# Designs tried in a protein design chat: VH-VL binders against Epoxyqueuosine reductase QueH (queH). Part 2

Target 1, 182 residues: Epoxyqueuosine reductase QueH (queH), of Dehalococcoides mccartyi (q3z8v0)
Amino acid sequence: MAPKLLLHGCCAHCTAYSFKYWQEQGFAVSVYWYNPNIHPFMEHQSRLEAMRKLSAEMGFELITEPSYHMAEYFKNVSANVDGRCRICFDMRLGQTAAYAAGHGYEYFSSSLFISPHQKHQDAVCSAEALAKETGVRFAYADLRKRYSDSRHITKPLDLYRQQYCGCVYSEYERFGKPNSPA

## First folded at step 5 (VH-VL)

Design s21 (from i6 with heavy chain G105S; framework fv_indenebart)
Fold by ESMFold2-Fast, scan of step 5:
Structure s21 (fold): chain C 182 residues (1-182), chain A 120 residues (1-120), chain B 115 residues (1-115)
Amino acid sequence: as target 1 above (182 residues)
Amino acid sequence: EVQLLESGGGLVQPGGSLRLSCAASGFTFSSYEMSWVRQAPGKGLEWVSSISSSGSTIYYADSVKGRFTISRDNSKNTLYLQMNSLRAEDTAVYYCARDRGYSYSDFDYWGQGTTVTVSS
Amino acid sequence: QAVLTQPASLSASPGASASLTCTLRSGINVGTYRIYWYQQKPGSPPQYLLRYKSDSDKQQGSGVPSRFSGSKDASANAGILLISGLQSEDEADYYCMIWYSDAWVFGGGTKLTVL
């Protein structure tokens, strides 16, 4: 009987190696999908479908929230758009830790810790604070050097590939153009 | 089997420094908060410092703030305590302990301790 | 000024029960805190016994006999470690601990003698 770990999946490409890593560390791993920060809805669905395909291929349990909490995301972020990444981590990791606490998981973690494009220390600080609040233990590993290994697992599966982080603010930052010179 | 093994203690002059190490094995070190707890000869337990699983959140007892530095190397499964500006009052057995966090149990495994003596 | 106060010593007979108290400073509500209990025998490191906040928030350490239990006395503003059916091997120092103001705080310890 292996200790149970609930792994938050931010996308299929980050989850593939993260799942393998924690399984190899001796955990019974379930993957949890809760990403209200992905907009619009069709983008969210494309990424969730990629995660479902990965789940089938790798054989892990995928737990999905039945509701798309986009309104809660904007309620929490709109007053502090500059601080939105920490708010976003608190929402996703908080829901993961709360689910873990309610369903017999001793540990939680996230595929966020493999991405070289995330605010890594903000995500770590969020997870550590939530571990204290919920009493679920945070399993930490810096997997950023293993990002290419995760991409190697997903490359032959021809999964949907995202073009921006997730939220409408990140889409604008990626594709928006300055309207006027200084 | 969970094991914690402290080392680095010894005799040191007031104002000197020592670095303690705690080698951990038998569990996923990177998933646990770790603490240092000391005990002066014939006295009770006194918490010294704690460090989160990632190393990002650190707490110190008021008696050691500015003099001691806790750190960890998760790739080596090792916890450290750098002790500077040592005082006679720092003379104690120093234990490393594994923290399970608030919802389950805390300090559930302890090492055997390493002795630090600060004396002229 | 001490956050946690424990009596220095306590004596009890084999087979009897011992209630070890851990009193929180005036102004600190015992109802809010998880109280952790540790046992230490001479020459040995401490061993975790249990934690108690409420009947719905308590936990026994691995291998700790059921005759060790935690509770609280709200009127005394104290946590209680109850040891029933005292045995000679229960003779030890007992420490309580809470997380308070960004610090782990230990009580002064109680030396339990089983006579």
Scores: ipSAE 0.000, ipTM 0.531, lowest interface PAE 11.8, mean pLDDT 87

Design s22 (from i6 with heavy chain D99E; framework fv_indenebart)
Fold by ESMFold2-Fast, scan of step 5:
Structure s22 (fold): chain C 182 residues (1-182), chain A 120 residues (1-120), chain B 115 residues (1-115)
Amino acid sequence: as target 1 above (182 residues)
Amino acid sequence: EVQLLESGGGLVQPGGSLRLSCAASGFTFSSYEMSWVRQAPGKGLEWVSSISSSGSTIYYADSVKGRFTISRDNSKNTLYLQMNSLRAEDTAVYYCARERGYSYGDFDYWGQGTTVTVSS
Amino acid sequence: QAVLTQPASLSASPGASASLTCTLRSGINVGTYRIYWYQQKPGSPPQYLLRYKSDSDKQQGSGVPSRFSGSKDASANAGILLISGLQSEDEADYYCMIWYSDAWVFGGGTKLTVL
């Protein structure tokens, strides 16, 4: 049997090539959706529906949490907004690793490692620490050079396109910050 | 076919340095944690160091902390062990080992070992 | 005191069973640890045999016969490697290992003689 890998999907566009990559490495891959860091609710739903459409088109199993855990995100982040990205990685990768440990997955990974916009090394450190804690193996590949390949897969599927990382803080950083001096 | 091939062993004087290499083939090297395990002549196995798949998390046995440095080059499928301030008690066969799957202790493939002798 | 203790030697007859013990230091509860077993024959590198934490958390190495099995003795605070139906080719050194305090720790090894 192929070793089982639980792939955390942060969005459809990052997940498309990440799924293909790990399948081509010989893994039996399921995709896990847990993204309480996406706000507001309608934005979360648009991104989840894009992931469901990708799941149908690519034929992978999509495992979703039944509830939108926005309150949990803010409980963890509100006291340390400047450190929120590491807290966010620990939440999403931690839940993924815990699910993997509880459901017979040998490995876990994330589509976070394809995004050129993430704090890549912080996400790697989070995943490696969680692997030791849970006994589930972290499968790592730096796929940032493959980001365009993932977009190529999703282009013909007419999927929802996000305009900010996910949280309300990232939306403000994109649209509310003063312009650079000319 | 999974293969691990160690090199770089030899005779060195106390206080000297030596660098070991382990060339990996037949698997996706960047997806596996790698370790060095040594065995002194006629003695048991002793774990030396482990490095995560990305290289970001490293562990050392207390006996080698501050003297040995583990590293990896995923583009070359190679694991390294830089050994400094060598002591007679570091004399051993050094094995490169791959950790498999679900558990960090499934050392499922080992190299043949390279011999390090620290003597005057 | 050593984290893991194994008897230096053990002998048993062909066709009999051998129980190899791996005792954890007082204060370290064997129930919480996954114990890994390795076999080493003269002139060869070690070979992975199996891991055992509980009946729901155990795995056999590829090609390892079912006559090799893992278990625990809570009263002795020990992990056990059971080899049933001993064959002459089972004569080897056997090592247990756990992950403890950010380190892989091996037992001292048991030399099994089959006579």
Scores: ipSAE 0.000, ipTM 0.513, lowest interface PAE 12.6, mean pLDDT 87

Design s23 (from i6 with heavy chain D99G; framework fv_indenebart)
Fold by ESMFold2-Fast, scan of step 5:
Structure s23 (fold): chain C 182 residues (1-182), chain A 120 residues (1-120), chain B 115 residues (1-115)
Amino acid sequence: as target 1 above (182 residues)
Amino acid sequence: EVQLLESGGGLVQPGGSLRLSCAASGFTFSSYEMSWVRQAPGKGLEWVSSISSSGSTIYYADSVKGRFTISRDNSKNTLYLQMNSLRAEDTAVYYCARGRGYSYGDFDYWGQGTTVTVSS
Amino acid sequence: QAVLTQPASLSASPGASASLTCTLRSGINVGTYRIYWYQQKPGSPPQYLLRYKSDSDKQQGSGVPSRFSGSKDASANAGILLISGLQSEDEADYYCMIWYSDAWVFGGGTKLTVL
């Protein structure tokens, strides 16, 4: 069989091509949903439902954490809001790598590496540190030039479209600042 | 066509330093883990060091820890090995090899090698 | 003790089959490891042949003939490289390799002579 890769999915739109890419590279891919950085709860649920719809359409296994760890997110972030993106990467990629190590996945990756809007190098550094720490291999590809391909896959599916990164801080940054786009 | 071309080998005295380079072409260098493997005259293969695709995760053989430094420049498609405090036991042909990438192949392509001789 | 042990030499006749073994140290279960095989001819760099973990997890190198195949002998705690229909050009050194304890580990190599 193909080697198993656990792919962290940050949203359906980023996951669609990321899943296709890793499958085409010869991996048996399962998608892992752990996004305590998405607020409020109903926004989290809307995005999770879009991921469930994508899972049904593309035929991949979707693994979800049973608990919404919003409290853990704020506990880790509130002392260092300016550094929250790296803390957020460490939380989501750390949980993914830990799940991978505990469940027979040889590799892990994330749909974060397709987004042109993420702090790409911080996410890479986080993933590589976690790979060394857990012994699970980090599968890296810079898919930012493929972002439009992922959108092309999801456009016909009419999935929920997010308006901010996920956390309450990112919502304020988009909508609350002077001259923010509507 | 995947090509790996090593350079920088030569004759050096014990305690000296050398820097090896490996120029890669024919593939997306930044997507692959890269490694150095050496072979002493008439002996077998010995792994020296590996570096992840981004350069953040590095492994060394115990025999070279603290003396050798592996690095890469993805903008130049080049892998490096800085060798310090060289010993007679480091005398070998040094090969550049393409390691584990996302395609799940390991050491599937090798360079021609560059010879390092540590002698007084 | 060495992590991987290979016989220093092996000889076989043209047209026959050769089984090259790669034995893992006691305490290291061969069943959990992907074993990689490399061929090296005098004056040349090593060439990747194949990797084998199980029948469902194996890969052949580009351009490597199907007469080269991998398997395992669980009772001997060993990986096996089988070369069928031996040809004179198969005369070479053969190395096995695994990833073990944050290190790539090579066997000592087997010199195959085709007589």
Scores: ipSAE 0.006, ipTM 0.513, lowest interface PAE 11.8, mean pLDDT 87

Design s24 (from i6 with heavy chain R100K; framework fv_indenebart)
Fold by ESMFold2-Fast, scan of step 5:
Structure s24 (fold): chain C 182 residues (1-182), chain A 120 residues (1-120), chain B 115 residues (1-115)
Amino acid sequence: as target 1 above (182 residues)
Amino acid sequence: EVQLLESGGGLVQPGGSLRLSCAASGFTFSSYEMSWVRQAPGKGLEWVSSISSSGSTIYYADSVKGRFTISRDNSKNTLYLQMNSLRAEDTAVYYCARDKGYSYGDFDYWGQGTTVTVSS
Amino acid sequence: QAVLTQPASLSASPGASASLTCTLRSGINVGTYRIYWYQQKPGSPPQYLLRYKSDSDKQQGSGVPSRFSGSKDASANAGILLISGLQSEDEADYYCMIWYSDAWVFGGGTKLTVL
């Protein structure tokens, strides 16, 4: 039996090659959806639906949390908006590692490690700390050079295309410039 | 400032070969899918080929498959198109185009083009 | 038979609206495709305008005025580029594009004359 790896999926486009990579490394891979950092709710649902379509096409198991933890995200982030990315990594990777520990997964990883737009080293530090805390092993690979390859896997599937990172802060940074003088 | 500059075009005999280059600057070249799109004199746009950021995923138009080879050198920020067995119908302006990140089909920056003329 | 068909030309008056159509070949359902629109002025390379699949899946190009919008006509099996409040500088060739059968496919283009 191949060792079991729980792969956190931040979006369908990042997940496609990440799933293929870990499967080719000899793991039995399940994809885990937990993204309370995606706002508003309908944006979250559009991205989740894209992940469901990818799951059907690629044949992987998709595990979804039944509750949308937006309130918990804002509770954790509002006191330190400048440090929100590390808090966000700790939330998503922490939930992934905890689920893995509770459900017989030897390893966890994330599609975050394919994105050139993430604070890569902060995500690695978060994952390594959580691996020690939970006893689940962190499977690391720098897949940033494979980011476009992941998008090419999803290209013919005609999936929903996101326009900002995920949170309302990132949406404002993308579309709210320039800063209002008032 | 995003810039794409094509070169390598010229006059060539039928059956000949040319290699086009596209020099990219002003952005992280290694993070973007790149494409070649051509336009024959007085005609419309025709997509030729696309290459992923790493170079591992490549697509070709049926009209050029087996004759043209797209490649890239991320260390030199340069895209290439090797054109073999050229025909009169390959006569066109060849544009280099960047495909926008987190997106496919949004060719948001184009070069000025380089002209390829296949004539006897 | 062409995958995408566009009328060769269209004329409209300044201040009016122009609807440019992009018709998909019989057997290809327009509802499933994301349609991209490009503008080309004489002597210039093409400029990306927008893409449209649905009201929840659409995107405007950087610097493209809001008077440019995308939609679909299911009964005609066509994508539509709407240009409202036509200006003289909108005179250009317009191309639609889809991803079909592992290829980017352009329509033949419509020359829009504003007079």
Scores: ipSAE 0.005, ipTM 0.485, lowest interface PAE 14.8, mean pLDDT 87

Design s28 (from i6 with heavy chain D106Y; framework fv_indenebart)
Fold by ESMFold2-Fast, scan of step 5:
Structure s28 (fold): chain C 182 residues (1-182), chain A 120 residues (1-120), chain B 115 residues (1-115)
Amino acid sequence: as target 1 above (182 residues)
Amino acid sequence: EVQLLESGGGLVQPGGSLRLSCAASGFTFSSYEMSWVRQAPGKGLEWVSSISSSGSTIYYADSVKGRFTISRDNSKNTLYLQMNSLRAEDTAVYYCARDRGYSYGYFDYWGQGTTVTVSS
Amino acid sequence: QAVLTQPASLSASPGASASLTCTLRSGINVGTYRIYWYQQKPGSPPQYLLRYKSDSDKQQGSGVPSRFSGSKDASANAGILLISGLQSEDEADYYCMIWYSDAWVFGGGTKLTVL
């Protein structure tokens, strides 16, 4: 039987090729949605709905936490906003690894590793630490050169397109600062 | 220092109800899956129920499904087990345990247990 | 019928080694499962010892002596807990556990006597 891999999906556009890649590597892949770093609630829902549409199109199992944990995100981030990306990775990858450990997944990974816009090494360090802590194996591949392939899969599906990374801090950084794009 | 303290056990008649509590301290309670495991007098360990860190995913042993309800209050660092329609075979020491399923440290900390006796 | 079967008792001498088995039911491949081991001393709650799936997927509990190790016997369809250099304090009940079919399943336990 194929080894089971739980793939954290940060968004539909990053997940499409990441899912295909790990399936082609011989894994039985389920996608896990836990993104308390996406604000406001309506933005979170738009991105989750895009993921549900991708799940239907590609035929993968999508596992979702039913509650929107925005309060947990702010509780963890508010005292250290400058370090928020590592805290955010620890939250999302930590929940993914914990779910994987509790449900018979041999491996976990994330669609974060395809994005050219993420702090790649911070995400890798977070995942490696969590693999040691949880005993679930971290499956790593640098898929940043395959980002355009993921976009090619999602373009015909007319899915919701995000304008910022996810959190209110990233929205402000893009749109709220003097001389930022409108 | 990780601590788990169970309470709420006691003597109850068949068909009765009890609510067990587990007070957690020394770790970030909201980051861990929690479980109840019981042990009948002179018998082995039997898993009862598990609840995810957020409370969103819950599992029950077939023997208690429909009668027991697991819940948690992360603001109070407390795990609960509501036990209804109690039977003589539910007589056991009930342990609260911290876990993450297959992960490092699964059932890595246990409470001292609270005794439930179902007898007439 | 039982998912996991353990011998009820085992005796060994101080300083010797004890091999405790946990046999999976026919049809359940031991190679697939991560097996967790717990020690319970009289009057105490259980203590996590270790988990073992393969040599590349194993973990020892915090503070657990290196005398305790896990392995598998594929031909017997069983997980194995090996305790070397037996000491009197190793006298306890030992339980194996797996996650199977949306449930944590414990073996019946083995009472290890060190005489």
Scores: ipSAE 0.000, ipTM 0.453, lowest interface PAE 16.1, mean pLDDT 86

Design s30 (from i6 with heavy chain S103G; framework fv_indenebart)
Fold by ESMFold2-Fast, scan of step 5:
Structure s30 (fold): chain C 182 residues (1-182), chain A 120 residues (1-120), chain B 115 residues (1-115)
Amino acid sequence: as target 1 above (182 residues)
Amino acid sequence: EVQLLESGGGLVQPGGSLRLSCAASGFTFSSYEMSWVRQAPGKGLEWVSSISSSGSTIYYADSVKGRFTISRDNSKNTLYLQMNSLRAEDTAVYYCARDRGYGYGDFDYWGQGTTVTVSS
Amino acid sequence: QAVLTQPASLSASPGASASLTCTLRSGINVGTYRIYWYQQKPGSPPQYLLRYKSDSDKQQGSGVPSRFSGSKDASANAGILLISGLQSEDEADYYCMIWYSDAWVFGGGTKLTVL
């Protein structure tokens, strides 16, 4: 049988090609939703519904963490807001690796590695440390050149379009500052 | 077919330098952690260094820290070991090995080795 | 004091079973560690055999016969490589390995002679 890979999905648009890529590499892929960094709750739900729609369209298993851990996010981030992206990666990838270890997945990865807007190297370092710590293998591919391909898969599906990274800090940075870039 | 081919070994005097290369083919090199393992004549295996698939996480044996530098070029499917300040104790066959688990220790494929002799 | 200790040599007859030991230094609990086993024949690079931490955490190398298996002896603080139905081609050096203190550490190796 194909080796099992648990793919953390940060959003539908990044997940579409990431899922296709790992499936084409010969993995049996399940997608894991754990994004307590998305605020407010209604924004989180809109993005989750887009992921559910993608799951139905592409035919993958979507595993959803039943609780919205926003309080845990703020507990971890509020002491070090400037370092929040690494803390955020550690939370999401850590939960993914822990779920993988507990449920017979040999590998884990994330759709974070397709986004040109993420702190790519911080996410890689987080995943590599967590692989060593948990004993689950980290499957890495730099898919940033395939970001347009992932968007092309989701374009005809008319999925919810996000306007900021996810957290309230990123929303403020986008909309609360004069001449903030898109 | 997975293949690893080491090169760059030779005879060098104490205090000298050598750069070893390991050419990988038959698999997606950028997806695997790679390691160097050496074996002195008639002795056992000694791990030298490991590098993660991205190149961002590196480990060294205490015996080579500060003298050896591991690196990789994923665009060329090649692993390197820059060896400086060489000592007689560095005399060994140097093997390139692929780690199936990105650092798990399942060194599932090895090259044939390249010989480094540090002698006057 | 070495982290891993292996006997230098072991001999056994064809068809018999051999138990190769890998003893962890006093103070390092064998129950905590995943132990890796490698086989090396003269003139050849090492070959990965298997890894064993527990019955729920073990893995066999590709193409490695089922007559090779891993286990542990807690009372001896040792990992064990068991080779049943010994064949002449099993004559080789065998190395154990663990990840300890940010390093891969090999045992000194055991030369298995099948006579």
Scores: ipSAE 0.000, ipTM 0.504, lowest interface PAE 13.5, mean pLDDT 88

Design s31 (from i6 with heavy chain S103P; framework fv_indenebart)
Fold by ESMFold2-Fast, scan of step 5:
Parts: C-alpha cells; sequence; structure tokens
Structure s31 (fold): chain C 182 residues (1-182), chain A 120 residues (1-120), chain B 115 residues (1-115)
C-alpha cells in the first residue's frame, strides 16, 4: 500500500510534474487547493478552473476549500507587507499540513518547490517547521530543474496563464513600476 | 552502487572532541534524510541523531543532546557528527545510514562504521 | 521502563520456524506503530529486513526472501518477525525499531542460534 501524500498545488503549471514526481516516488497523491493569496476573486477562479482541468486530464483527486479566505490573507499580511512571502507560505503550507493531519495523510508537500520564481529556502524552512509542529512528515525535493517538464505536460491542455505571482502586491510590482510590462 | 564511507574515529580522552564524516556516493544525497546509529562493544544498536534532506530538521537521542551536533553539506555529499564532551559510554562503532523509507526508518544502506574509543 | 523489549537469545533447528518478538511497553499500543526489523551478522553493519504495521502496510527490503515475514500479536502487545525454513545463514542478531516520541528506538536485540 502506497503512503498518502497531500500535495499543495499553487497553480496547474507547477502541479503537473510535482504530482507525477511524487506518484513515481511511490506515494498515493491527492492535490490540495488553498490559495487565499490570489487576487482578485476572478483571477483565483481562473487559476482554480485550470487546476480542475488538469485534475480531469491527469486523474488525480483535487480537494478544494469551500471558502475563499482573502480576508484572512490581508489580516495576516497587512501588518508586515515586507515579510508577506513567508507569511503566505506559512498560511498555505500550514493549512495543507493541518488538513493532512485531520484526514489521514502521512505526508505533505507543495508544488512551490518546482517554481524557479519562489523564495525556495523560505518555503522549505516553513514546511519543515510545520512538519515538526503538526507531526505530519514533509516530503521534500528540489524540482526547480524540472519546471520545463511541468510546462511540457500542461502546454497541450491550453490552460489559463497567470501574469503575476498572485497577490495584489505582486500585481503592482509586475505592472505598476516604471518600465514594467503593461 | 550506493556507498557510505565513514571517517574521523579514533582514540580520545574523556572531555575531548571528535568530528565524524560520512561521504556519500551513488545517489542524490540532497534528497535523503540521514542518520547516525552507534553500537558499543558487545551491545545493541542505539540511534544517535537524524537530519532532514535540507538540514533544517534535526533530532537527537536524549543521551547525546547538548553534546553532539549533526550537520550536512549537500554540495559535498557529506554528513557530519561533531562530538563534544565525550564520555566513556560514547565508546562505540558509529554508522551512518541513509533513510529512504516511509515514514522514515527504512535504513536501506549503511556504512562500514568508524570506531570511537573514549578512555583515560 | 524500556519502550521495546526483545528476548536476549533464541535457538531453533534448521528447517524449523523461529518467531522473534518485540514487546512494546504497557500503555503503548502496538496496533498504531510501524515496526522495522534489522539483521546484523558479526563484523557487518545492520541490514534492513522489512517493516510491518498491518497486512496493507508492510514492505520487504531488497533481496529479503519471503520466508521472512512480519506480524503482530495484539494480546501480547508485540510485533513478530517470523523466519520460516531456517537456514544456517539466518544465525544473526535481530533488532526491532519504532519511531516513538521524536526518536528512533531500537529493541535490545535477539541473538538467533540455528543448531
Amino acid sequence: as target 1 above (182 residues)
Amino acid sequence: EVQLLESGGGLVQPGGSLRLSCAASGFTFSSYEMSWVRQAPGKGLEWVSSISSSGSTIYYADSVKGRFTISRDNSKNTLYLQMNSLRAEDTAVYYCARDRGYPYGDFDYWGQGTTVTVSS
Amino acid sequence: QAVLTQPASLSASPGASASLTCTLRSGINVGTYRIYWYQQKPGSPPQYLLRYKSDSDKQQGSGVPSRFSGSKDASANAGILLISGLQSEDEADYYCMIWYSDAWVFGGGTKLTVL
């Protein structure tokens, strides 16, 4: 019997190879969607729809939170905008580890570890601290060199393509700065 | 052809220090949790310490906590054990082991061990 | 009180079966733990044999023959390593191990003699 791993999916494009990788390592993988850092609501919905399409195509179980917790994100971030990425990792990985603990998953991980654009070490430190706190094991692999493989899986599916990390702060950083793409 | 090669053992006086090394080859070292396990002469196995693949999560046996420090250098494929305030009861063969398993504990490859003797 | 206890020694005849026990301390339910088994021959490092939690949650080590199997005795609160069709090369020390309270805990080991 394969051990159960709950894989947090930050987006469809990062999740495709991450799912394949952990399945190939011998885990029974379910994908967990909890991304209150994606704004506005319609952007969140477009990305979730892409994940649902990927789930149908790849045949994995997709677990979604019933509510969009945007208010919780801003409550946690507004007092420390400069530290927002670590707070964001703690929120998403914390919720994933908590769900794992409550629903019989022995391991958790995240598609964050495939992205070359994330603060990788901060995400690792967050996950390892949460594993210690919750008693759920953290499954780690540095998949940044496999990012193109994940994009290769999703390219034929013509999924929604995001243009910024997720939060309104990252959208402003991308488009609101002088000499930024429009 | 997974290999683990321990070094750094020797004779040391009580209160002294030693640093053990374990050189790994034949696998992606940075993807595996690593452990030190010791065995006193004519005695059973005793787990000493474990370190996560990234190096951020560390566990120690109560008998060595505060005296020993486990670390790893993933760029050099090497595991370390810094042993301070050594006591006669630390005399043992020290093995490094790769932990591939679920939920950990499938120590599927072990080194040959390095001998630490603490005597006055 | 020791977390895991194993008999110091056990002897059995070639071709017979040996049941090696690993008893968990009172208050620690064997049903919830995955028990790992290791074999050690003189002058060699330990070798991983298998792990057993239940019939749906078990695993054999690479090259470990099927005559080695794991099980549990709930009434004795013990894990069991069964070695059937004993061969002379099975003579070794056998250790059980669990993850308990943020630590890997080994039993004291059983010396199996095949006479």
Scores: ipSAE 0.000, ipTM 0.499, lowest interface PAE 13.1, mean pLDDT 87

Design s32 (from i6 with heavy chain S103T; framework fv_indenebart)
Fold by ESMFold2-Fast, scan of step 5:
Structure s32 (fold): chain C 182 residues (1-182), chain A 120 residues (1-120), chain B 115 residues (1-115)
Amino acid sequence: as target 1 above (182 residues)
Amino acid sequence: EVQLLESGGGLVQPGGSLRLSCAASGFTFSSYEMSWVRQAPGKGLEWVSSISSSGSTIYYADSVKGRFTISRDNSKNTLYLQMNSLRAEDTAVYYCARDRGYTYGDFDYWGQGTTVTVSS
Amino acid sequence: QAVLTQPASLSASPGASASLTCTLRSGINVGTYRIYWYQQKPGSPPQYLLRYKSDSDKQQGSGVPSRFSGSKDASANAGILLISGLQSEDEADYYCMIWYSDAWVFGGGTKLTVL
């Protein structure tokens, strides 16, 4: 019997190869959706629907948190916007590790480790600390060189294409800052 | 066959320094959290320090914090403990241990130990 | 005050059962902690035996006989290592351990003597 790994999915495009990788390493993989950092709600829903389409296409189990915790995100971030990425990692990876601990998963990981656009070392530090706190083992692989492989898997599926990281702060940085498109 | 081989112990004066090494073989070293645990003569076990598989998360016992530094070189399959400002109370056998369980704390393989004696 | 307290010694007869206790300091609830057990024979490094938090969260070490088992006594605020069908080879020091306040903490150890 394969060891169980709960894989946090930040988006369909990052999840496609991450799922394939951990399955090929011999794990029984379920994908976990918890992304209160995606705003507004309709953007969150568009990305979740892309993940549901990927789940159907690739045949993996998708577990979704029933509530959209946008209020908790802003409560945690508003006093320290410059440090929001680490707070965001702690929220999403913390929820994933807690779910894993409560539901018999031996390991957890995240599709965050494939993205070249994430603060990779901060995410690793967050995951390792949470593994120690929860007792669930963190499965680590640097998949940044495989980002294009994940995009190749999702390209023919015509999935929703996101234009910013997720939060309203990242949207403003992308579109509202000086020297961005009007 | 999993093997952990410790070295670097010896006799040292109070205030001196030693560096312990633990050479690992027979498993994928970079996938495991590693720990140092010590035992004073005729006494019980005392945990010293732990380091995550990547080296990014490190914990120390309060008794050694600021004096000891744990590190690892995954390319050489080796764990280290740099011991500075040594005290008589640091006299112990120092064990290298692998943490392999699906949760942390399952120290399933231990080295033979290396003896550190801090005395005049 | 020690975080974990173990009796220094325990004696039992071959074939009997021994219950080794690991008591948590007042104010630390045993129900929330995973308790790990280690065996050490003279001249040898420790060996991992098992861990126990609850019936749904427990694990036996590889090659550890089923006559070793873990449990808890909530009224005593203690973890318990039960060794049934005692054999002479079980004579050893036994240590409990928990993760508390960002540290692995060992109990003082119990020397089990098999008559």
Scores: ipSAE 0.000, ipTM 0.498, lowest interface PAE 13.8, mean pLDDT 88

